VH-VL binders against Counting factor-associated protein A (cfaA). Designs and how they scored, part 3

Target 1, 212 residues: Counting factor-associated protein A (cfaA), of Dictyostelium discoideum (Social amoeba) (q54z64)
Amino acid sequence: QFISIQKYDFSGNCKNSSDSASSFEASSESAAICMQNDLLSGIVTNEGVCLIFNEVPTTFIISTKGDYIVRSIYDINDNNCQGGIIENKAIEIDECFVECADDYHGSTYLFSTETSLNYPSNTFMEISYNGECDGQWKTSFNYLQYYIVNKCNVAHEIETHTFSVGCNSTSSWVSEYAGEVCTVEPTVTTSYPIVDNCGDLDNSNFIDYCNI

## First folded at step 4 (VH-VL)

Design C8
Fold by ESMFold2 at other seeds, fold request of step 12:
Structure C8 (fold): chain C 212 residues (1-212), chain A 123 residues (1-123), chain B 112 residues (1-112)
Amino acid sequence: as target 1 above (212 residues)
Amino acid sequence: QVQLVESGGGVVRPGRSLRLSCAASGFTFSNYAINWVRQAPGKGLEWVAIIWYDGSNKYYRDSVKGRFTISRDDSKNTLYLQMNSLRTEDTAVYYCAKGGYTYGFRSYYFDYWGLGTTVTVSS
Amino acid sequence: DIVMTQSPLSLSVTPGEPASISCRSSQSLLHRNGYTYLDWYLQKPGHSPQLLIYLGSYRASGVPDRFSGSGSGTEYTLKISRVEAEDVGVYYCMQALQTPLTFGQGTKLEIK
């Protein structure tokens, strides 16, 4: 099975919440609350894969009964998730979580499980996979991170700063806007070539994919 | 407690070689990327090189590429910097710094530093 | 290479007063994941550097809340709300977005 983590636009109030990249404070609600807002980005991962979630090394395991997900948090900079687990969190499946940065800024997440690999169209994707570095990532993928293209995002810790992601077959870019929404011309656009990097024998390969 | 202890510094003539070591303790060395950062006398900080936890991915600043080689021995919890064809501008205190590259999520902040070892290149 | 430029290069501050240090990058440090890859370090006299702020605004463990980081695009600021004697040293910004990692030239903070 696969674990799907969807990040939605935040439209709430984080008053009385604590700050942390590893915190799931505030409240949990039905999936319908998350889906009232725009999907911005997401992760699809296999169980037990070491990945960075909210900038901390993390693994996710589906419980034996399949009714919740265990998030295991490792020391910052433990890029291999081979150090001791410092914290375990149980995450309710199909439950909307709010993670707060300050009183008025946060992220909304929906965790689910899926029996097949699913991801939205109109995305820029960053994909980790094992085995031969041949671009055939679906047979051996570890996880993927996707970003909905041309969707307005709020930058972390910067409320008056917004951005959008775009891509084509050769490049991706980030367009930044001054202000609360992406209603003005971008102040700057930064472009990047599409990545296709091979790992060493026992390392993951990485490939970018513009899924338009 | 995390400790990083550099050694192998000294005074050497231009064109010669030197090998620095960084002994690590207080954390599982094989899980982390490690960096070399240097500071010339009276100057600012300058990143030199990084080696990933798996030892395969290595990156260098341009001015040392082809002359310096970063490596690690996880069985000895030790980071190395082989410095060949040394120049007077390589004179600096060399720090070992713990921090990492995350697969596609770029973060290279250095949470622990050693005390440094001094390399002096002069004729 | 991303060039990092700090200003001022030197500050003299009366204890208890605020201080502000600026850092400019030659390109944006915002990643598509929404994080800004900008760190701040303090090197106290006679010591190794120590991490102060990471990802633009997150305080490292043990760093007092009188330190704060902010900024966007290519301009970043470290603020100290009330300077104390232990804050003396050289402050460096560093971009952590891509190799080669690059530091600003440093800002020396002294107490008047």
Scores: ipSAE 0.555, ipTM 0.793, lowest interface PAE 1.8, mean pLDDT 83
Fold by ESMFold2 at other seeds, look of step 6:
Formats: structure tokens, C-alpha cells, sequence
Structure C8 (fold): chain C 212 residues (1-212), chain A 123 residues (1-123), chain B 112 residues (1-112)
């Protein structure tokens, strides 16, 4: 089974909330809505894989009975998740929830499990995989991170700023906007070549892919 | 508690070699990327090199590429910097710093720094 | 390489007054994951550098809330709301988006 983590445009209200947090919380009951049109990005991972979630080293395991997901949190610079678990959080499967940064800002998540690999079209993807550097990642991936292209996102900062992600067969880019919506001309656009990072070890391979 | 202790600095003539060591304790060394950062007398900070937790990925600033080699020995909890063909411009305090590179070409901040070891390259 | 340019390179501040240090990058430090890869360090006289701010605005453990970071695109700011005597030293911004990692030139803060 795979664990699917989907991030949606913020749909709740953190104002007057006693559960506002500066870090990820495992549960929230406050009016979360996870509609497909609001999907911004996501992760598909195998159980127990070390990955960076919200800039914190993390593993995810499906509970023994399959009724929740355990997020294990490691030291911020623990690149391989072997320095000992700092904290465990239980996450309801198929329940949309809000993580609040302050009274006015938050993120909306949906965690689920899947028996086959699924990910949306129109995405820029980063894939960690095992095997030969011949591009056959679908049979041996560790985890993948995807970003819906041409969607307006809010940056993780004290002040609201927006950006969008784009890509084609040779490049990806990030466009930033001065306003609270992505409807004005971008103030800056930064482009990157699509890259296949074949490390010194096959099991640490990492590739970019524009899935459009 | 986390500790990083550099050693191996000294005064050498141009063209010679030195090997710096950074002894780590208070954390599981094999889980973390470690860096060398230097500071010339009266100057600012300059990143030198990073080695990933598994030793497979090494990155260097251009001015030292081909002359310096970063390495680690996880059995001794020790980071090394082999500095060959030293130049006067390499004169600096050398710090080891815990933290750094992750997948996706991003780096983390350096949460712990050593006290530094001084390298002086002069005739 | 991403070039980091700080201003001012030196400032003198009366205790209790605010201070502001700017850092400009030659390209955006915003990653597609929504985080900005800019760190701030303080090197007090005679000491090793210490982390103040990471990811643009997050305070490191033990850093007082009178320190704050902000910015977007290619312009970033470290603010100290009320300067204290212990804040003297050289402040560096560093981009953490890609190798080679690069620092600004430093800003020396003094008490007057």
C-alpha cells in the first residue's frame, strides 16, 4: 500500500481557533474542505520511507489495523531518519483537516492509502527511486512529490505572497506575484532545467518529471 | 550535547598540504550532512564543502575544487578536509558545521558550529 | 552561483532602538514547495557563528522574538525591534537553495 498526502488551498477559518499551531498537528475538526479543484500539491510514498515533510524529516506508517497513519518526526537535520523519533502523531485516513499557522493562515490536508500508484496529470514531479538510471522509476520509487502546474499557491511566510509552478519537457519554473492572487504579472520567474540526479548509488536516484 | 571540535590547522608554506579533522559527539554522526566553512582574517564567511550523510554526494566551492577533498569516517565520528596545493588565499579559520544538503537541490541551515581551527599559508 | 549582497555593511545603533539589515539575492530563493531558503547568522566578537533565522522567517531555538525575518523574491530583511548590548557582532545572510552555498558580505552592528 501507498500513502497519499494531498495539500489543498486553505478552506477553513483559523480565526478564534484555540488549535492554531506553528507546526503540523495530526488532527483538526474545524470545517475543512478538500475539493479536487483546490488541490495544490501532494506526496505519494511507501511506508517507512524517510522524506522531508513541511521541512521536517518524517516517516509515515499505516497502523496495524489500517485505520490511521502514524507520522514520526525526526531532528530537523536528520537526513536519514535514524537519529531517533522526537514525536509521533496519529492522522485520520480520508479525513480532511486544517493545520493553522496563525489566525488567518493555514493549510488543508487529506491523507489516504492506495493499493496502486496514482498521481494527477498536469504536475511537475520530483521522484526518489531505486534502480538503474534508465528512467524506470514507476516500479521502484521510494516517494514522489508533485505540484499542480499553473495553480496559485500561498508562500510559507509571515506575510501573504503568491506563486505558481510551471514546466515543459525541458524546464520547470516558479513565478512569484506581488499580490494575494496570481492574476498580476509575476515580479520574478526562476527557471530550472529538468534534471536526472543519478547519485553514486542506485538506491538514491532522484529525477524531475513534467507530467503534462 | 552536540559538540564539534576541529583540529589539524597550522602554518604551512604555499604548495603544501594539511588535513583538518572535525570530531563529532552528542549526536549520531552518520545521520547528518557536515560542512566546512571558512573565514579569512577580517573577512566574512565562505562555504567550502559539504558531504552528505552517506558520503556519496560531495560538493565544493569552485576555488577549492580539485585541491580539497572532504571525507568522513563514521566509525570514528570524524569529518576530514584534505587540503592540497595550499595557496595564500586559503588562509582562514576553518569551521565544521552540522546540517545542510537535502534532496531537490535544497540545503538546510547549519544548527551547530565548531570553534574553528586556524590555517595560515605563508612563505 | 547565487550572489548575496547585504546592506548596510556597518551600522551603529543606540540601545533600545530598532535596526534593519537588508539582503539581496541574484535570483529568487523561493522553492516550489513554498519555502524561502534564506538563513541569517550572527557572529558575536570572538565566537563562532550562530543561527538566528531560517527559511526566511523562522526563529532558531533560543532566539528572542525581537529578531524577525521577512522578504520575498530577491529582497530579504532582518529586523531587531529593540537592540541590546548582546546583539553586537556581524550578521550574515546565506542562501540555502542550492550549492555552492553563499553568504552575504556581513553587516557589523555596533552600539553607540
Amino acid sequence: as target 1 above (212 residues)
Amino acid sequence: QVQLVESGGGVVRPGRSLRLSCAASGFTFSNYAINWVRQAPGKGLEWVAIIWYDGSNKYYRDSVKGRFTISRDDSKNTLYLQMNSLRTEDTAVYYCAKGGYTYGFRSYYFDYWGLGTTVTVSS
Amino acid sequence: DIVMTQSPLSLSVTPGEPASISCRSSQSLLHRNGYTYLDWYLQKPGHSPQLLIYLGSYRASGVPDRFSGSGSGTEYTLKISRVEAEDVGVYYCMQALQTPLTFGQGTKLEIK
Scores: ipSAE 0.617, ipTM 0.816, lowest interface PAE 1.6, mean pLDDT 84
Fold by ESMFold2, fold request of step 12:
Structure C8 (fold): chain C 212 residues (1-212), chain A 123 residues (1-123), chain B 112 residues (1-112)
Amino acid sequence: as target 1 above (212 residues)
Amino acid sequence: QVQLVESGGGVVRPGRSLRLSCAASGFTFSNYAINWVRQAPGKGLEWVAIIWYDGSNKYYRDSVKGRFTISRDDSKNTLYLQMNSLRTEDTAVYYCAKGGYTYGFRSYYFDYWGLGTTVTVSS
Amino acid sequence: DIVMTQSPLSLSVTPGEPASISCRSSQSLLHRNGYTYLDWYLQKPGHSPQLLIYLGSYRASGVPDRFSGSGSGTEYTLKISRVEAEDVGVYYCMQALQTPLTFGQGTKLEIK
């Protein structure tokens, strides 16, 4: 089984339920509430894989009965998740959690489980896999992170501004926009070549993939 | 309580070698990437090298690549910097700094720094 | 390499007054994950550097709330709402997006 984490846009109001930091436990709602908004990005992962989620080293495990997901949180910069668990959080499957950026802006997350590897089209993908560094990632897959191309995102925490992700067969890019809406003309665009990133014998390989 | 203590600095002539050590305590050393950062007299900070928690992924600034080697001994909770073919421009205070690694070889930030050890390269 | 340029390189501030330090990068520090990889450090006289701000705007543990970070794209600002005597030192911005990690030149803050 795989764990799917989908990040959706949120256009509601966070004013009366904000805390000092974004939290998955701000509220839980029906999955349909999340899915009324645009899907922006997501993660698909195997159980127990160490990954960085919202800049915190994290593992996800499906509960014994399969009715919730345990998020285990590790110390900042513990990139191998070996330093002991700081906190466990139980996450309801198919429930919509709201993360607030400010009183009027935020994102929502939907956690689910899947029996096969699924990911959307029209994405830029970053994929972790084991074995030979040859690009054959599906047979030794660890996790992937995907970003829906040409969708407007709100950047985290510095102040409200927006960005979009794009890619083609040779490059990916991030375009930034002034203000709360992605206009036609970005203020800055940063491009990256699409190349393999190999680890050594004991490390995972990474590949970028433009799934258009 | 995290502590990082550098040692091994001194005065040497150009072309010679030094080995710096950084003794770590108060955290599980084997779980973290560790960096060397230096500061020439009266100058700003300059990143030198990083070693991953796995001990095999290492990255260097171009000006020291091929001359300096970063390494770690997790059984002793100790980081090393072997500095060969030293030049006058390598004169600096050398700090070890605890920092993470993330996807794409990014380092988040250096949350703990040592007190530094001074290396002087002069004729 | 990403070049980091700070301004001003020095400033003298009356205690209790605000201060603002700017940092510019030669390319955007925003990653596609929505986070900005820009840190701020303070090196007090006779001390090693200490982290103030990470990921553009997050305060490190124990840092007073009179310190704040902001900015986007290639332009970043550290603000001190009321400068105290303990704030004297050299402030550095650093990009943490890619190796080699690079610092700005430093901004020396002194009490007038």
Scores: ipSAE 0.569, ipTM 0.802, lowest interface PAE 1.8, mean pLDDT 83
Fold by ESMFold2 at other seeds, fold request of step 12:
Formats: C-alpha cells, structure tokens, sequence
Structure C8 (fold): chain C 212 residues (1-212), chain A 123 residues (1-123), chain B 112 residues (1-112)
C-alpha cells in the first residue's frame, strides 16, 4: 500500500497552538475539514522511505501502526534517517491536521493510505525511483512529490507574499506575487529545466514530470 | 562534538594531481551529504563539489568538472577529493563542509566546516 | 548559475551601532515548497566560516538574537542590531537552491 500526504490551503486560526519549525502539530479532525480548501501539493510514498516534509524543515520516515500513520522525525540534514529520532508523531488514518507557523498562518494536511498509486492531474511532479535509470519510474518509485499547477500558495517566514507553480514538457517555474493573492501579474517568475538525474545502478534516480 | 579535518594539501606544478582527505567524527558520517568549498588567497568562498549521503549522486562546479572526483568511504568516515590536471587557478584553501543541497531532499545549510588544507599550484 | 551579489563589499561600524548587509540573487531563491534557500555565514579573521542564518531567517544554534535575516524576491538582508567587537570578519550569503551552490563576494565588517 501507499501512504498519501496531501497539503491543503489554510483557512483557520492557529492561536494557542505550539509553533516549531522542526515539528508537526497534529489534531484529530475529519478529512472533510481539509477538503473544504484547495489541494495545493502532496506526497505519495512507500513506507520506510526517508523524506523531507517541506512545511516544517524536518526529515522523517513515515509508516503505519494499526489505525495510525506515524512520522518518525529526524535532523533535517540527516539524509538517511539513521541518526537519533527526535520525536514520533501519530495521527489517525484519514484525519486532517493543522501545522502552524504562527498565530495566523499554517497549512492543513490529510494523511491516508491507498491500495493503488493515485495523484492528481495538472501537477508538476518530482519523482525518486530505484533501479535502472531509464525513466520507468512507476514500477520502482520510492516517492513522488506533486504540486498543483496554477494554485496560490503562501511562502514561508522570509517571504511575505504568494506564489504559484507551472510547468510544460521542458521546464517548470515558480511565479511570485505581492501580497496574499495570486490574481495579479507576478512580480518575478523563475524557470527551471526538467530534471532527469541518474544515481548508481541501485537507487536514487530522480525525474521531473509535468502532468498536464 | 562534530569535527572535520582536512589533509593532503601541498605545492604541486600545473598538470599534476593531489588527493585531499577529510576525516569526520562526532556524527554518523553515512547519514549526511558532504561538500568541498575552496577559498583562493584573499578571495571569497567558492563551492567545488557535493556527494550525497549514499554516494549515489555527485555534482561539481563547471570549472572542475572532468578533472576533480569527489568520493566517500563510509567505513572510514572519510571524504576524498581527487584533483587531476591541476591549474594555477585551483590554488586555494580547501574546506570540507557537512550538509547542503541535495535534489529531492532539499538539505539546507552547512552546519560544520573543517579547518582547511592548502593547495598551491605553481611552476 | 545563480549569481549572488553583496553590498556593501566593506563596512566600517562604530561599536554598539547597527549594521546592514544586502545580498541580491540573479533569480529568486524561493523553492516551490515555500522555503527560501538563502544562508548567511561569518568568517572571522584566520578562521573557517561559521553558519549564522539558514532558510533566510532561522538563526543557527548559539547565534545571538541581535543577528536577523529578512528578504523577499531576489533581495535579502542580514542585520546586526548592535555591532560588537567579536562580529569583525567577512560575511557571505549563499544560495542552496540549486547546484552549483554559490556565494556572494563577501562583506568585510570592521570596527571603527
């Protein structure tokens, strides 16, 4: 089975929540609460893969335990997730939780399990896979990270404005906007070539894919 | 305490080779990406190369690509830089630095640096 | 390559007064994950560099709170609210968004 992490736009109040750049804030909420808002991005992964969860600068391994999904949190620079576990955090499968950056800013997440590989259309995807570096990632992937194209996101702490993601067959880009809204002309757009990088013959191949 | 100790620097003529070593301690070496960063006399910092924690990916600045090879031996907690076809422009203090950018995992910063080893390329 | 340009390249400050160092990137350092990949380092005379600020605004362990980072788009600033004698050295910004990783030229800070 696969584990799915979906990030939704935030519309709540984070007052009286703890704030930590290195930890997740879990709450037991129904999936419907997350789905009131736009899906912005997500991860689909096999269990036991070392991941970076980008909303809090941490590295973690994700697994299942009974009716729970467990995140084992490591040092952000621990690329192998083999150092000391800082914390284990658990949330009920199909529950929505909120991660707060400050009193009024955060993100909402839905953790679930799936029997088949599912990901939305209109996404830019970053994919890690093992084996031969031949682009046949679906049979051997470790995880994929996707970003919904043309959805407005709020930048973290240092950025006080918003951004959106776009892509085509040769490039991806990030467009930045002044203020809290992405409905005006971007102030800057930064383009990146599509990545197709090979590791050795065992693992750590990476490929970008524009799923329009 | 985290410690990084570079060695293998020296004075060589252009076209020759050197191999730098960086001995690591105080952390689990096999969990982290490691970099080489250099500083020419009286100049600023210049990133040279990175190797991922599992050795699967290596990246180099363009001016050294094809001449320098970064490698690691996790059983000895040691990072290496094989420098071939050295040029006078390679003259610098070479630092090893723990952490940094990796595609897909987005490592964020160099939290520990070595003391450096000096390479001088002159006729 | 992402070019990092620092200003000023040299700064002389009276002890106890504030200082400000700017860094400009040739492209935005905002990643699609919402973080800005900009670090600040201090190299004291005769020493190797040490981390001050990561991800634009997070202070490294042991760094005094008189150091702060900020910025937007392609412009970033390191501020020192009151300069101390131990702050002398060369300050570098670095982008960690993509290889090749690149540093600014450095800003030498001196005490008047």
Amino acid sequence: as target 1 above (212 residues)
Amino acid sequence: QVQLVESGGGVVRPGRSLRLSCAASGFTFSNYAINWVRQAPGKGLEWVAIIWYDGSNKYYRDSVKGRFTISRDDSKNTLYLQMNSLRTEDTAVYYCAKGGYTYGFRSYYFDYWGLGTTVTVSS
Amino acid sequence: DIVMTQSPLSLSVTPGEPASISCRSSQSLLHRNGYTYLDWYLQKPGHSPQLLIYLGSYRASGVPDRFSGSGSGTEYTLKISRVEAEDVGVYYCMQALQTPLTFGQGTKLEIK
Scores: ipSAE 0.533, ipTM 0.779, lowest interface PAE 1.7, mean pLDDT 82

Design C8
Fold by ESMFold2, look of step 6:
Structure C8 (fold): chain C 212 residues (1-212), chain A 123 residues (1-123), chain B 112 residues (1-112)
Amino acid sequence: as target 1 above (212 residues)
Amino acid sequence: QVQLVESGGGVVRPGRSLRLSCAASGFTFSNYAINWVRQAPGKGLEWVAIIWYDGSNKYYRDSVKGRFTISRDDSKNTLYLQMNSLRTEDTAVYYCAKGGYTYGFRSYYFDYWGLGTTVTVSS
Amino acid sequence: DIVMTQSPLSLSVTPGEPASISCRSSQSLLHRNGYTYLDWYLQKPGHSPQLLIYLGSYRASGVPDRFSGSGSGTEYTLKISRVEAEDVGVYYCMQALQTPLTFGQGTKLEIK
C-alpha cells in the first residue's frame, strides 16, 4: 500500500572492479544485516508517485504479485515523470542492498511495503501533500522524507566530510564536521526556520515537521 | 536539439509594460520547469523567476514580485514573462533557462539557455 | 538571500597553465540529503551561459575532464587543469539550494 525506503549507515566496501562496473547490480542480503547499522533517513511514498530519488526523477510501483518493487528512472529535470523511462530495476522487498558510487562510497537501502503509514520518531520531516492546506497531510500526502536527528552522515562527492541533522520546534539545522565521524565540534552549522508552506491557489502544499 | 528562443524585448519608458515569450523545442516542454534569468549591461547574471512543470508553483526574486508574472502555455510550448511597472533597473538581456525546482526549496541546475532578448527601460 | 562571492573577478592565464576560481557562500550549500547545491556556468563572449558543473563536482554533458569542482562548508573551487583558448569568458557560480537562486559576480578569464 505504501512503499518504505530506508537508508542505513554504510558499512560495506565498494572496492570491487566488477561491482563498480555494474553499480545497479549491488549485493542483496537479508534485512537483518542492514538493521545492524544505524537508520539515517528514509522515504514513505504512495505507489506511482513521481519523486526525486538519488537526485533523479523516479517512480516506484509494487509488482502485481507483490514480491518486488519496480524502480523506474527518468531523465534528470523530468520532474513529473511523464517523459521516457531510461531504466527499470527490480528491487527485492525486505532485503538489504548496497548501491556503490565509487570504491569507498555507497548507500545502503531497505525497501519494504506497509499497509499503514509508519515513520520513526526523532526525525526532521519534509512532507508533500495535495488538497486544502489544513495540516491534515496523512490522508492526502504524496510522499514524505525523513532524516533521523543527531546521526552522523557522510556527505556526497564534493567533500569527504560528515554532517548531522537537528531540529526543534522553530528550526532545523545541518552541522558539518571535518572528520570521518561527527565527534569534533562542527566547522559550520546552517539553520533553517521550520516552515508551513501552503501553495497559493496554484501550488501544492509542503510542510516541515520536527518529530521529536 | 534543445532550443529556447526568446522574443518580445524592446525599448519602453518607465512605468510601462512588456511581455516576453520563450518558444521551446527539442524536448517535452510540459515535463520541465523553466526560468527567467537576466543580465544588465556589463553586469552579472540575476535569477528572476521560475514556473514548475505543471504551473502549480511560481517563485520570484523580491525586486520583481508583484510586478512580473511568469506563465506557460504547454499547448504552444511557450513560456511568458509579463513585466508591469517597468523600472530603469529592469534593463537587461532576458534569458529563458530549462531546469527544475523540486518540492521544497531545492533547485536543479539549468542545462539549456536561450539566446536572450533585450529589454531597455529608459525615460 | 544567500550571497555568493567570487574571487578573483579577473584572471589572465597563459595557455596550457592551470587556473583556479573561488566561490564563497554566506551559508553552507550542503543539504540534509548529503548533496551540495552549487553549480558553475561559463558565458563565452557573445554567447548565453552554459552549464559546466552541477551539485558541486558533476560535469555536464560534453564538458572536458580538465574542468573540476570541489569545496566544503562555504568555500568552493572551479579548477581548469590546462587552460585553452576556448575557455575564455566569464565564469559564474550559482547556489541552487533555495530561492531566490543567486549567482556570484563572475570571474572573467582571458588568455595572455
Scores: ipSAE 0.580, ipTM 0.795, lowest interface PAE 1.6, mean pLDDT 83
Fold by ESMFold2, fold request of step 12:
Structure C8 (fold): chain C 212 residues (1-212), chain A 123 residues (1-123), chain B 112 residues (1-112)
Amino acid sequence: as target 1 above (212 residues)
Amino acid sequence: QVQLVESGGGVVRPGRSLRLSCAASGFTFSNYAINWVRQAPGKGLEWVAIIWYDGSNKYYRDSVKGRFTISRDDSKNTLYLQMNSLRTEDTAVYYCAKGGYTYGFRSYYFDYWGLGTTVTVSS
Amino acid sequence: DIVMTQSPLSLSVTPGEPASISCRSSQSLLHRNGYTYLDWYLQKPGHSPQLLIYLGSYRASGVPDRFSGSGSGTEYTLKISRVEAEDVGVYYCMQALQTPLTFGQGTKLEIK
């Protein structure tokens, strides 16, 4: 079983509390929206793999009956997830939800499980895999991160700054825009070669892949 | 409490070798990437090398590649830098620095630094 | 290699006054994950460097809120809203996007 984590355009509400303002959190019309056309990026991972999620070391485990996912959060300095768990969160499978960074900023997510490795087309991917560094990443897969190409994203900490991701067979790039939308000419475009990083024996290997 | 203590610095002639050590405590050493950063007298900071938690992913700045070897011994909580074929321009204070690992790829910030050990290469 | 260029290289400030240090990179430090990989360090006289700011604008633990980082694209700024005597030292920006990791030349801040 694989865990699929999909990030969408923010659609939630992160306000302080109902005591400070009116809230209708209990109604279904307040639910986060996870429309496929709003998909920005995602992660596909095996259970128990240590990865960075929202800038903190995290592991994900599927419940024994497969009806929810446990997110375990570790200290920011614990980049191998070998210390004590500081927080556990239960995540409903196939239910769109919001995770808030502060009262005004958040991300919209959908967690699911799959019996086979699936990832969207039209993506740039960064893939972690084990064993011999021979390009056969699908059979020794740890996790992958994907970014939908030509999709407008909002940069962290700079809300009026947007960007998009692109790639071809030899390069990937990030294009930045000064406004809230990515429809004008980019102000900066930065290109990177598509690379493989082969570790020594029994080391995690990393590979870039343009899935177009 | 995180501590990093460098040792092994000294005065040597060009072409000779030195081995630096960095003793770590206060954290699970085997979980973290560790870096060497140097500073020549009166100069700025210069990154030298990194070794990942797995001990096999290693990266070097070009000017030391082939001459310096970074390694780690997780059973002793110790980082090493073997410096061969030393040159006058390698004269610096050498710091070990614990790198935070953001997002599982090659992005770092150095949250803890050692006190440094001085290497002087002169005729 | 990403080249980091700081200005000014030296700054003399009256206590209580603001200070601003600029850093320019030879390419954008925005990663496709939406974060900007730019750090700031302070090296006080006779000490090893210490982290001030990471990911462009996040303050490290124990750093006073009079320190702030900003910027995007290839232009970055460290601001000190009210300089204190303990802020004396050399400030470095560093790109944390890719190896080799590279520092700016440093900006020496002095009290006048």
Scores: ipSAE 0.484, ipTM 0.758, lowest interface PAE 2.1, mean pLDDT 82
Fold by ESMFold2, fold request of step 12:
Structure C8 (fold): chain C 212 residues (1-212), chain A 123 residues (1-123), chain B 112 residues (1-112)
Amino acid sequence: as target 1 above (212 residues)
Amino acid sequence: QVQLVESGGGVVRPGRSLRLSCAASGFTFSNYAINWVRQAPGKGLEWVAIIWYDGSNKYYRDSVKGRFTISRDDSKNTLYLQMNSLRTEDTAVYYCAKGGYTYGFRSYYFDYWGLGTTVTVSS
Amino acid sequence: DIVMTQSPLSLSVTPGEPASISCRSSQSLLHRNGYTYLDWYLQKPGHSPQLLIYLGSYRASGVPDRFSGSGSGTEYTLKISRVEAEDVGVYYCMQALQTPLTFGQGTKLEIK
């Protein structure tokens, strides 16, 4: 079993969380609400893998009956997820959630489980895998992060601006746009070579893949 | 409560070697990436090297690559920097700094720093 | 390598007045995950550096809310809304997007 996390265009208003001291709360809705918006990116992971989700170390585990996912959150910079859990959250499977970062910013997610490894086409993928660094990642992968190519995203936390992701067989890039919508012409495009990186020890390897 | 204490600095001639140590306490050392950052006298900060929590990945600035080796001994909660073929340009205070990693070779930030140990390379 | 350029390199501020420090990067620090990998550090006289701001605008634990970070494109700003005597030192921006990690030259803040 694999855990699939899909990030969609932001929906909702983070300022009006009901009767809470915090505006940083998740809420759940049917999956159809997420899927009315564009899919922007996602994660496919095995259970219990230590990964970075929304910039904090996190593990995800499917409940014993398979009816929800437990997200365990660790201290910032705990790259092994062994420094102690600071928060657990139960997430309903096949429900659409909004998580707020502040009064005006949030993210919309759909969590699901799958019996086989699935990921969309037209994506740039970052893949973590174990064993020998030979590019044979599919049966030994830890997790993968994918980004839909040519979709408009809103950047976090410095100032509202927008960006899109692109790739080909040798490079990936991020194109940035002025203002709150992706215009025809980017103001900046930053390119990166495709990564195929090996650890010095028999440990996690990384490979980029342009799946178009 | 988190503490990082560097040692092993000193005055050496060009071409010689030194081994710096960073003793860690107040956190589970084996869970965290650790960095070396240096500061030449009267100058700004310069990142030197990082080693990941499990030792699987090590990265260096170009000017020290091939001469310096970062390593860790989790049983002793200690980070090391083996500095070979030292040059006068390596003269600096060397800090160890606790920092995470981000897949794709980026680091989030250095949340705790040691007090530094001074390396002087002069003839 | 990503070059980080700070201005001004020194700054004298009357206590209680605001201060602003700029940092420019030779390329964008926006990652495809939507976060900007820029940090700010303060090195007080005779001390090790300490983290102030990470990911462009998040304050580190224990940092007063008179410190704020902002920016757009390749230009970033640290603001201190009301300078206090304890704020004296050298401020550094750092890019955390890719190795080699690189710092700006530093901005020395003094009280006048």
Scores: ipSAE 0.577, ipTM 0.804, lowest interface PAE 1.7, mean pLDDT 83
Fold by ESMFold2 at other seeds, look of step 13:
Structure C8 (fold): chain C 212 residues (1-212), chain A 123 residues (1-123), chain B 112 residues (1-112)
Amino acid sequence: as target 1 above (212 residues)
Amino acid sequence: QVQLVESGGGVVRPGRSLRLSCAASGFTFSNYAINWVRQAPGKGLEWVAIIWYDGSNKYYRDSVKGRFTISRDDSKNTLYLQMNSLRTEDTAVYYCAKGGYTYGFRSYYFDYWGLGTTVTVSS
Amino acid sequence: DIVMTQSPLSLSVTPGEPASISCRSSQSLLHRNGYTYLDWYLQKPGHSPQLLIYLGSYRASGVPDRFSGSGSGTEYTLKISRVEAEDVGVYYCMQALQTPLTFGQGTKLEIK
């Protein structure tokens, strides 16, 4: 099985006085937002793989009964997730939820499990895989991260600063915008080469893929 | 308590070789990437090289590529920098620094630094 | 390679007054994951560098709240709201977006 993590445009409410429950709250409106193609990016991963989630080393495993996902958080410089777990979090499967940074800011997520590899079209993808650098990643990958092309995102900690991701067969780019939405010309666009093989600017087991 | 102690610095002629060591303690060395960063006299900081926890992923600045080799011995908790074909421009204090490269090209910050060891290359 | 340029290269500040140090990159340091890969380090006289700020605005453990980082595009700023005597040293920005990792030239902060 695969674990699918989808990040959506922020929805829900981080300002609550009465919540003694977990740090996250889901509602029918949050589920509706997750269903409206507000998808910005996502991860598809195998269980127990060490990856970077929200800039901290993390592993995800499916519970023994398959009814929730355990996120294990490691020290921020533990590049292989072997230095001991700082914190475990239980995550409900198929429940749209908000992870709050403060009263007014957060991220909206949906965690699910899948028996086959699925990811959206019109994405720029970064794939980590085991084994030989032979381009056969779909059967040997560790995890992949995808970013919806030409979708407006809010930069972290700065809700009035936005960006979008683009790609073609030879390059990917990030366009930044002054303001809360991507409605004017970018203030800066930064381009990167797409690497179809190992050994370029990434380690030998990473590849880029423009899925258009 | 994290400690990083460099050694092996000295004065050498151009074209000679020198091997630096960095002894690590207070953390599980085999779990972390380690770096060499240098500082020429009166100058700023300059990243030199990184070795990943698996020992296979190694990256170098262009000016030392092919001359310097970074390595690690996890059984001794020790980082090494083999410096061949030394040039006067390699004169610097060399620091080892804990932390570094994540997946892709992105790096975490360096959370612990050694005291440095001085390399002087002069004719 | 991403070139990092600091301004000013030297700064003399009366204790208790604010200070501001700028860092300019030859490329944006915003990654497609939404984070900005810029760090700030302080090297006190006779000491090794120490981390102050990472990912543009996050304070390292034990760093006082008078230090703050910000920026957009290719321009980044470290601010010290009230300079103290212990803040003397050379401040470096570093881009952490891609190898080779590169530092600014440094800004020497002195007390008047």
Scores: ipSAE 0.592, ipTM 0.802, lowest interface PAE 1.6, mean pLDDT 83

